# VHH binders against Integrator complex subunit 15 (IntS15), part 24

Target 1, 373 residues: Integrator complex subunit 15 (IntS15), of Drosophila melanogaster (Fruit fly) (q9vpf9)
Amino acid sequence: MSMSIDSNKLLLRKGDMKLDNYPTCAVEALTRLETLIASRNKQNMVMQIISEFIFLERTPKDGDVRKSQALPISQMNLFQEFQLIIALIEYFSRPGRDATRNAIFLSLFGSHLTPQRSKLLSRLISTAVSGSVAPLLSSAGTWMQQVGCKTPLSLEVAQNIVSDFISYSRKTPEQLKQLPMVGPHFAANFMVAVADLYLNEQRSPTLNPPPDALLDTITEWMMENPTLCQASQQPLVLPAGAIAMPFTTPLAGLLRWVVLAPLVSNRSAYSNLHLSLLRALQQLVSSGESTALPSQDLMQIVKSLQSYCARLAESKTDPQADAAYQKCMERFAQAVQIALSSNCITNQIQLLCLLESLPPHKLMKIVIEAHKK
Short names: E, the ipSAE of ESMFold2; O, the ipSAE of OpenDDE; V2, 0.75 times the mean of E and O plus 0.25 times the DockQ between their complexes.

## First folded at step 7 (VHH; framework vhh_4orz_3)

Design q04 (at its last look DockQ between E and O 0.39; V2 from the best seeds 0.00; counts 0 for: pae E 5.1 > 2)
Fold by OpenDDE, look of step 7:
Structure q04 (fold): chain B 373 residues (1-373), chain A 120 residues (1-120)
Amino acid sequence: as target 1 above (373 residues)
Amino acid sequence: EVQLVESGGGLVQAGGSLRLFCAASGFTVSSNYMAWLRQAPGKRREWVALIDSGGSTYYADSVKDRFTISRDNAKNTVSLQMNSLKPEDTAIYFCAKVPYYDWSGTFDYWGQGTQVTVSS
């Protein structure tokens, strides 16, 4: 029985909202959403209100939002976008329930974002970073977990932050340096995203290192706060009945950075980052948390190393004589040793088998033998 | 129309393996958060494995190291490799698209499910 949402009741409530004054209508809409979002049966109405009064999107008259594959087009101009960003920052800075705030944020920026909304989201988050808006960043962190930190949307947000704070700045702004303190959950999830962007052969056939300033920033974060990676494990504050998505830690991606870095860079920052990662892993062992390093992510590292060794073979170079490979394997073995000892790696047997496929390294052999059942 | 069709279920002995498949239509699997759910008799539906659009995978503690979720983007399918099956794994398994903005406590779409029975 498809409960025909009485189109008339929707019209009556829509009739009370006037589009005549932006961004006032958007603020009013947000306020109304606070009540509506708690109702399981009003999700369509919530989406309509958001589309019409917040993003000024024209809904095709033909009522079946589900059938029209066409993404709504926002009629917002640049000034209105700016007004909306300010309005949202103000709104999220108001006292309120975290669950409601997070629900509203997720409703505004769901999984199927238009390019326009995505761009606005990136700008909003960058503005929040610049202004150290903690409540908004908290919601953004929740959003990244729900959507997935390695999704195109999350990566876009991360890229924009890198662009705004790293690429166009001579020095890393203080606001970005303080991000772990202001929004630790967001910072951790941001690290997951940025870690996925660089030194990743799944994204690029070439191992592209992160910008130096980004590397330094991340390294500093990790050195100053070894528990920062645990911030991603914070329980999500969501409305009752909502499904919380699993968390992702930045450990695997950052480990990929430090392990593969010797192939492309000799910067000392990678050594410092590696040390910080080892410390973080050790701390996780003490907390009893078992899911810090997905085996799939580690297997990706192995594949990259396999590829490198294949190239060495083509050049008739012995991997045992290759200093870069040896350094990679040393860093990798140290991390794997700690992770295996703490049982924080999934599918350990598969990983061990894959590690055995690599040219032998003394420390890695010891690690494999110690954990080989 | 969004459709999910599960297959690959059956009867298996404890310690055995099964591979479940989910064929999706009406949307792109690689652009969505996908999940495998299961419902045992008299129990609540629970998620067992998740894969996000970025390819990250997540597992319930009960199936960790035994189950593997994967997707084939070309075929628009999701798979669940189940190893070391236990009688406790007996359930109807559902493939589901995960919503980010639905607070109903339900997944966006799921299929009719496929029965998995593990005998002792």
Scores: ipSAE 0.022, ipTM 0.487, lowest interface PAE 4.4, mean pLDDT 86
Fold by ESMFold2, look of step 7:
Structure q04 (fold): chain B 373 residues (1-373), chain A 120 residues (1-120)
Amino acid sequence: as target 1 above (373 residues)
Amino acid sequence: EVQLVESGGGLVQAGGSLRLFCAASGFTVSSNYMAWLRQAPGKRREWVALIDSGGSTYYADSVKDRFTISRDNAKNTVSLQMNSLKPEDTAIYFCAKVPYYDWSGTFDYWGQGTQVTVSS
């Protein structure tokens, strides 16, 4: 009740002068947030400060519909958005503790993003990639893990990076190529998100391959950075009391790309990516309780292959005579064998039963029988 | 507005089973990460199980192989099948929409909880 209004009175006095004081008021707000975030009972104040002084939004009244007699809520103009991006780059580049930067990043861009904030987040991250701003990219990596790499929030960021650096760029910029070195946690989480966008029948009824330049970039990342898929296994640096979300690797999604690719492409880059993924599987630490390859992700690959085989049946084509299907199964069997030998798969029995439902393949049959017996 | 309502809690003997349900409204379960958390007496709230938007599942080490998270897209619900229950599983269980973290103050992302008590 009165705590949200009374505690905010000092900041509201300065709020009458937002336009005269922008972006200075946003920088001051960020500094003030460092103090307030330490206090769990000031969370409403933190959200009010962020809304009014950083994003220049008028907060809706909690129990009431916004009264029409109030002036319209001002949105940031494009110049103010640019000023804020620069201020955030400078703020996150300052010396400081990772926990503080991560807490502020999550407060700014956590849940319930307005369209304005989502657009600004995407521009901020793209700017940080272009500028090789390691501390900001580290916070963005933590953010992606905490909000979930496959959520609409994270997928929008991933799509905007593809747009900015792949679709509307003549050549892949050096800063994108160096992203695994500058921000390995963000690069790994970006790969989880981007792998979900392509060659994925859960997202689209059509198996849409990634753009050639994106495939080439991901393949080069994996070849040149052999520990990249392990980057999210580092302990997450969060404020005390926060619940860390489990880490995710891009392995399952990228395996889906290389296994399903023969259905839509003959590019040799998929063979190079496949080799890199097999190497990464062999290098992962496993206790048999790892979530590196969730079996449900692998079962989605089986479902896509079943769908393809159903279409072959409609054309009266034998899957064992279909070169694309045989190549898919060769790659899949190699990956499954290594993953089982490395204890990288959970819930193995259901996966093996589902694999038996596919038209036979020589290597896959050997793999199934070796691990059921 | 996001709303989550847990049900299915109760008293059960050690070694028994129980199934919890979470009815979601204001958003689509299949488009989001959904989690079960629990809070035992005198302890911090901890995550127990997670299902991502692609259907992949993740479990805390303490419940791995005993608990199963699943969802029903037609009913817009998430469930937690709990087998081989131990007295240590006694807690209030909460369903949550990710992103969630206590320090953000976004209480609309979890339900009010359902009590599970496991007798020795």
Scores: ipSAE 0.232, ipTM 0.673, lowest interface PAE 5.1, mean pLDDT 81
ESMFold2 (binder alone), look of step 7: mean pLDDT 81; pTM 0.820

Design q05 (from n08 with Y100S D102T; at its last look DockQ between E and O 0.22; V2 from the best seeds 0.00; counts 0 for: pae E 9.7 > 2, placed apart)
Fold by OpenDDE, look of step 7:
Structure q05 (fold): chain B 373 residues (1-373), chain A 121 residues (1-121)
Amino acid sequence: as target 1 above (373 residues)
Amino acid sequence: EVQLVESGGGLVQAGGSLRLFCAASGFTVSSNYMAWLRQAPGKRREWVALIDSGGSTYYADSVKDRFTISRDNAKNTVSLQMNSLKPEDTAIYFCAKVPSYTWSGWTFDYWGQGTQVTVSS
């Protein structure tokens, strides 16, 4: 049914939407966006509708949202924010095309987010997790991939989830435990983000371990679903013409966790996580996907170990006698062995060279020798 | 009219470096999100680096720590410093303006003709 050009014009009249009827106007706006998002020529209109009727932001006087250097300021009060969250949950729970929902989600929370929108996004996603809202979490997973799982926005979302479900809870809520089942793509991308937050010297000069409850949760996820890391590789459902951003797997970040953990923690959960990672790596071999472990991420692990060894040297401690280092290297060597055998590491030669720069470890040496040929 | 003109491409050996330039006209680079994209033969176009209006930079995992995106506000240009180049980096590189509307997440518009980067083994 070719909706006549006239019906599209009627739907575009800003004049029919009353701002005084919130959140009804937001819901109406979302519905209108379904039609408008299909056309790139209506981008300005889409942005205006979103700004004015969904987020209640002040529109720049000059009508060109593209030229406005100032971030719009939302006039939403706390109650309206809650209303919007509920409205969005309801909207995304409605039957519809995944591509359209994802497009709308991306339009609402694209790369150009105001602090207020970002906060709202975090709350929305937390609420979606709490309510096990699968369609919304699917869109959130798509969003996280398109924006980038390690971007400040994604990390903010991840941090808020950690805060809401881990930091403020004595016990990990069942809803978070079920996240891999409800929203596997989001769960996987969430893992990428959280993995980046902890035991990462690029973020902190000190190796900060994840909260125990988070570690346990991630470990449980990985143990129960060894293919969860593959969920990040699922094709994105995007509108026609959209460019899918490359996926990131949680494997490298989690590997960093388990490899570096002996330096800061003796928790058995890391051993379990390590085992699960090895299993996950083994399963990837069967899928033929070569990009599961970026060499650069592995090199980061090496650099951390180099730094540690340098500190040992300063203390006149032999790395061969250091139990922590040995355990790090053992875990690392096992993972590298599997990854190399599966050809899932990019730039293998460079990695091998860098690995050779570390104090010798028996297993690692065997691995290096086996693959330098 | 919005125009983007890429330059600086060429043939380089693996491990080498190149610096790409993008001259923008018709809009202010400092007020917009700018990106570098690349397209290898037979592959889909992919984003490589992005700089937002605030000056924050984002990189694809494949180029992280090797590539640096920057802008010159006075010249209204965007640059991509590419270090430690690999054969896999061989592609046509495009400079693109990211519109404020992000219906597909990262959307790219107004890219130029591109500049060829070839990295030999």
Scores: ipSAE 0.028, ipTM 0.509, lowest interface PAE 3.6, mean pLDDT 86
Fold by ESMFold2, look of step 7:
Structure q05 (fold): chain B 373 residues (1-373), chain A 121 residues (1-121)
Amino acid sequence: as target 1 above (373 residues)
Amino acid sequence: EVQLVESGGGLVQAGGSLRLFCAASGFTVSSNYMAWLRQAPGKRREWVALIDSGGSTYYADSVKDRFTISRDNAKNTVSLQMNSLKPEDTAIYFCAKVPSYTWSGWTFDYWGQGTQVTVSS
């Protein structure tokens, strides 16, 4: 029970809180944090209160030879972890300011989490999905943007949702199907993360397709929620003076799925997803958004296609005669044409030159010629 | 002691280019999120470009495709290449270190003294 000047004195004024009052001491700590996080100079005290009273962590005593290298030691048992999850869901469900909830969530689960906190975060979010707990999912969406949707922290959360609701479920639960309506910002950021996990040569030496049920779920989300890709672009609600981290839309990663899928899959769901992506690109013209398809993400698709064509050359197969390559290029050309017409691609001249390096495709050639000036 | 020293500012004509440098000491640039911020006269300080510890880059809409942030881990520096400059890019440009916690991003940890960039019509 380490004492900080402000936090321990406040708790001691109201009596000595003991760990056998769990989760009551965590709930009281959360309430006190609301006042403390408004002050920039209280960050170390906030982290001490979170560690000691919310996550029940201990640091080595003074004088220990390895004190400066010691990691917090979790003292939570599984029952206390469950109690904390329930307490957090109740806390985030209470009426309150979005900025305060987001600041608390980020204080609890910011970057560089201990393994114990990361596991608890994943279970908390899965529980919030199952319970359709919109305020918590809104804070989780903000959290994913602030830590980065493609960082190990976010990918762990995304993979655990896939495990909990796709891999280890007999059928996709209704609560996952409704996630875009309950937590659209979180759903959009989740899509960024899972898009990075599959059909991505930067993550795996081979193109691994997403599980069929995940593909079907994402496709249904996109078809039923036409503004979902724009949800990540809404301004974050953060405390005054805070700096919002850049957003990422799921469009580029999902485009990679539909363009590269013919190399590894014949599932018709990719055609439906492709149509939904084309509609989303068209809608970006109406909204005035200009950041949906960074050229660097599109270069990744070109690189994967170049690698495939190199393998075709080794087997003396003409890419123009290869059905999979032709289907990849048809989808890619359709998306590129709409994105160029919508001004959704940055550095388009460099992209067009790189696209010319691919073996010719009829529609792509027309697209390149129409826009190269 | 954490220090950030910006350089490379100056006067350029619209459409011109300029490269800013940030020399960091007291910490390792490659282990931190680093940002360029700017402040025009009478306006709030705003972020311009950011590079995370993994090397991913992010840009404000107003500078996307014109500015490029990069770093040199051997020299412990961060650079900002600014192309196609416009008069509205006129500002003092600051190099900043971002805390490892994203919730503390309402204020960057440390700022340099800034370097003036002036773009004439």
Scores: ipSAE 0.006, ipTM 0.425, lowest interface PAE 9.7, mean pLDDT 81
ESMFold2 (binder alone), look of step 7: mean pLDDT 81; pTM 0.817

Design q06 (from c04y with V29F S53E; at its last look DockQ between E and O 0.35; V2 from the best seeds 0.00; counts 0 for: pae E 9.5 > 2)
Fold by ESMFold2, look of step 7:
Structure q06 (fold): chain B 373 residues (1-373), chain A 121 residues (1-121)
Amino acid sequence: as target 1 above (373 residues)
Amino acid sequence: EVQLVESGGGLVQAGGSLRLFCAASGFTFSSNYMAWLRQAPGKRREWVALIDEGGSTYYADSVKDRFTISRDNAKNTVSLQMNSLKPEDTAIYFCAKVPYYDSSGWTFDYWGQGTQVTVSS
């Protein structure tokens, strides 16, 4: 008897939402989800409501058996996508608990996204940046940490922001410039993602520099917001029983930019960014943070420098006479010295041995000897 | 299909060491983050260590400096070296592929049965 009663209550809740009232049915679904998400045993129903009433998807039932497990099929037109984006902006702008907003955002976008959901997420976040929608950007920052800042989904969001605000814009909009003030956690996680996209031989066979306007924007963020790299250290506000994923600092990726940039660019903005990174490293000790620069990330910079020196050897060029290499090593030595003095590096001895394998540089030699007893 | 098979657990004296292994199949291992989680009796599953596709590692504060996660992309394995073990480390340890976080926590199909670690003194 209680089985039939619970089934009727469940069907009644779904039957209260009708697709003929889009986007009203999505707004009603969002409100109902706040209650259902608190219950751990309702997740299949939560996902069905999200799929059917928010994203207007159907479960694939007709198709070739040769397909792998099929994702839901979107039935949204472009106008309905716009309506949903506006409805989500308004929903996340309402007063409410951060844990509830974060749970809703993670339920909408946390895993196994269809291509349409991924595109909508990118458009939603870009719209929230343009509108300076702080509560949504706070949830997006939490989301980015939970799914991982360097995963394909996070990188797609970062690439979309670069496209919308840097590549296809005559001027960098003020709303992007103010992002660290409006959504500092999201801005920090965006920097992790975008730092991974450029000057990174793990992602591309060549060292591709960031667009000039992006470099200038990030440099300005770092200069004007001294604690930005620490924004992800705040405890996540998540539903009870949730597992918080580790934060990632943008310091290591941005350090790779400034150290490797002389190999591909002579822009003075990298010198300004480098100074900002050195100041951020110094301030890490004041905050009590450790492990901000894992030695593995620094070792990857060494690998890129080794690869460059191998190419110099093929052309019979002495690295000690190569101006680009010398500039890379000067910046690297300064950062390593501060990080070692601040105890911001793990596995210090392995790093020092690897640094000795590089062609000699006067400042780096001093740094190694000062820390290698 | 995704398969994660943990091994290497057992009974260990406090202060001892143990190395756990996870064999992975059914996905592109080298492109995914890998993690170790644990669940002590009567407690929620908690994150222990994570390694990204490039080899960068992250640790929970409770195991920092005692545990080391590593991966072998050629063998599709991830391992956890556990040193200076304490009775509080007693738990079932699970290997996980790229953890997705939603209102339900982790998707339960992304880890196996786990391997028991028991620390006595």
Scores: ipSAE 0.011, ipTM 0.449, lowest interface PAE 9.5, mean pLDDT 81
Fold by OpenDDE, look of step 7:
Structure q06 (fold): chain B 373 residues (1-373), chain A 121 residues (1-121)
Amino acid sequence: as target 1 above (373 residues)
Amino acid sequence: EVQLVESGGGLVQAGGSLRLFCAASGFTFSSNYMAWLRQAPGKRREWVALIDEGGSTYYADSVKDRFTISRDNAKNTVSLQMNSLKPEDTAIYFCAKVPYYDSSGWTFDYWGQGTQVTVSS
């Protein structure tokens, strides 16, 4: 007898969940979700419980929540949002199974969020960073991997962290500096996201450098922990049957930073970051991991350099005489050399061909010739 | 009504290439993740590639570095470039809408009729 979703909801309501007792009802809902989340057949119910009792959203009366194109509207006020954040922090700090917590986190925020949930998520994560809440940050790291570190949602979270800890602070807070220790997986995925936000011509026609404080923070992270980038490769703790999404490493994005930086900045931090990246790449070689640098990401760097060279041509400037270009190519060639030697680059042939399209650089030429079979 | 129409399938020799195309309608395309799924005879349907709203891409291990998913939001289309095809890639390929992740993983709520891809040895 397939109990109608409505009947099950009534059964859950009979368990003393009252909407008038927020945030108690949210906490109760979370507890109930621990049992329900393990059942593949109860996902609609899970979503309904979350919508109704946690986020106080209006549920569509007549339809499969999964099929509804209309975003639910939350009736939460600011105080309730704050209460929820605190409740969630407390909940995730409780002893329990990581798989269950991660599942609940993913169910709460998923891949498609309402604007209200998205904002709440950003606030929640910032609060978790501020409070060094390791279990929550672990779940957040898992979430970022599952939804994608470069998705608008992940980028929003990352931007919010940058805003809260970098833009509004004269000095980088200690809590952010400690993030790699407290939540290495999240820190790594955060780096993927922030790397995508800056020095990226796909996002902006101009190469916008990261804030100085952010650059310094990331550089420090990488210098102190060259294996931090490997944190993104950790297996996800998910419920049985759940499909883990592929991981993304911050290496490609950060490489883009250091390679393109000479075009916009001469800060020494980029040199330090570059060195750290090279070390990280070398360490990956030892671990046997073959997919650290997607060719597509590297191709993007090439395209940016091509564009720059085109501008040089317009100004009748020889790329060989351009110090910035030479520095870009030097950094790029060093990284590519290490990556190719370790077989960490996908579609190597295509990349090599594209690299050959650039104005010649001595070191790059050597690298290309060494690997072009 | 949500509609997904796949095209571009066919017979190809091992090592060859195909490009699949999907036209989407009936929903806000630019706000949704899109995926390609495939189902081989006697096997379960599996995801092959995913693309998010921002253009980030994800691939199954079996097709990584060989397949490329892309989207055009202006045209409401998603494409799958398949290179270095293998006989094991033989399947019906489906374009799918991806609404969310749950405890079981990524959920697909709509998909088309599919297009047959056959790779000969």
Scores: ipSAE 0.016, ipTM 0.292, lowest interface PAE 6.9, mean pLDDT 86
ESMFold2 (binder alone), look of step 7: mean pLDDT 82; pTM 0.825

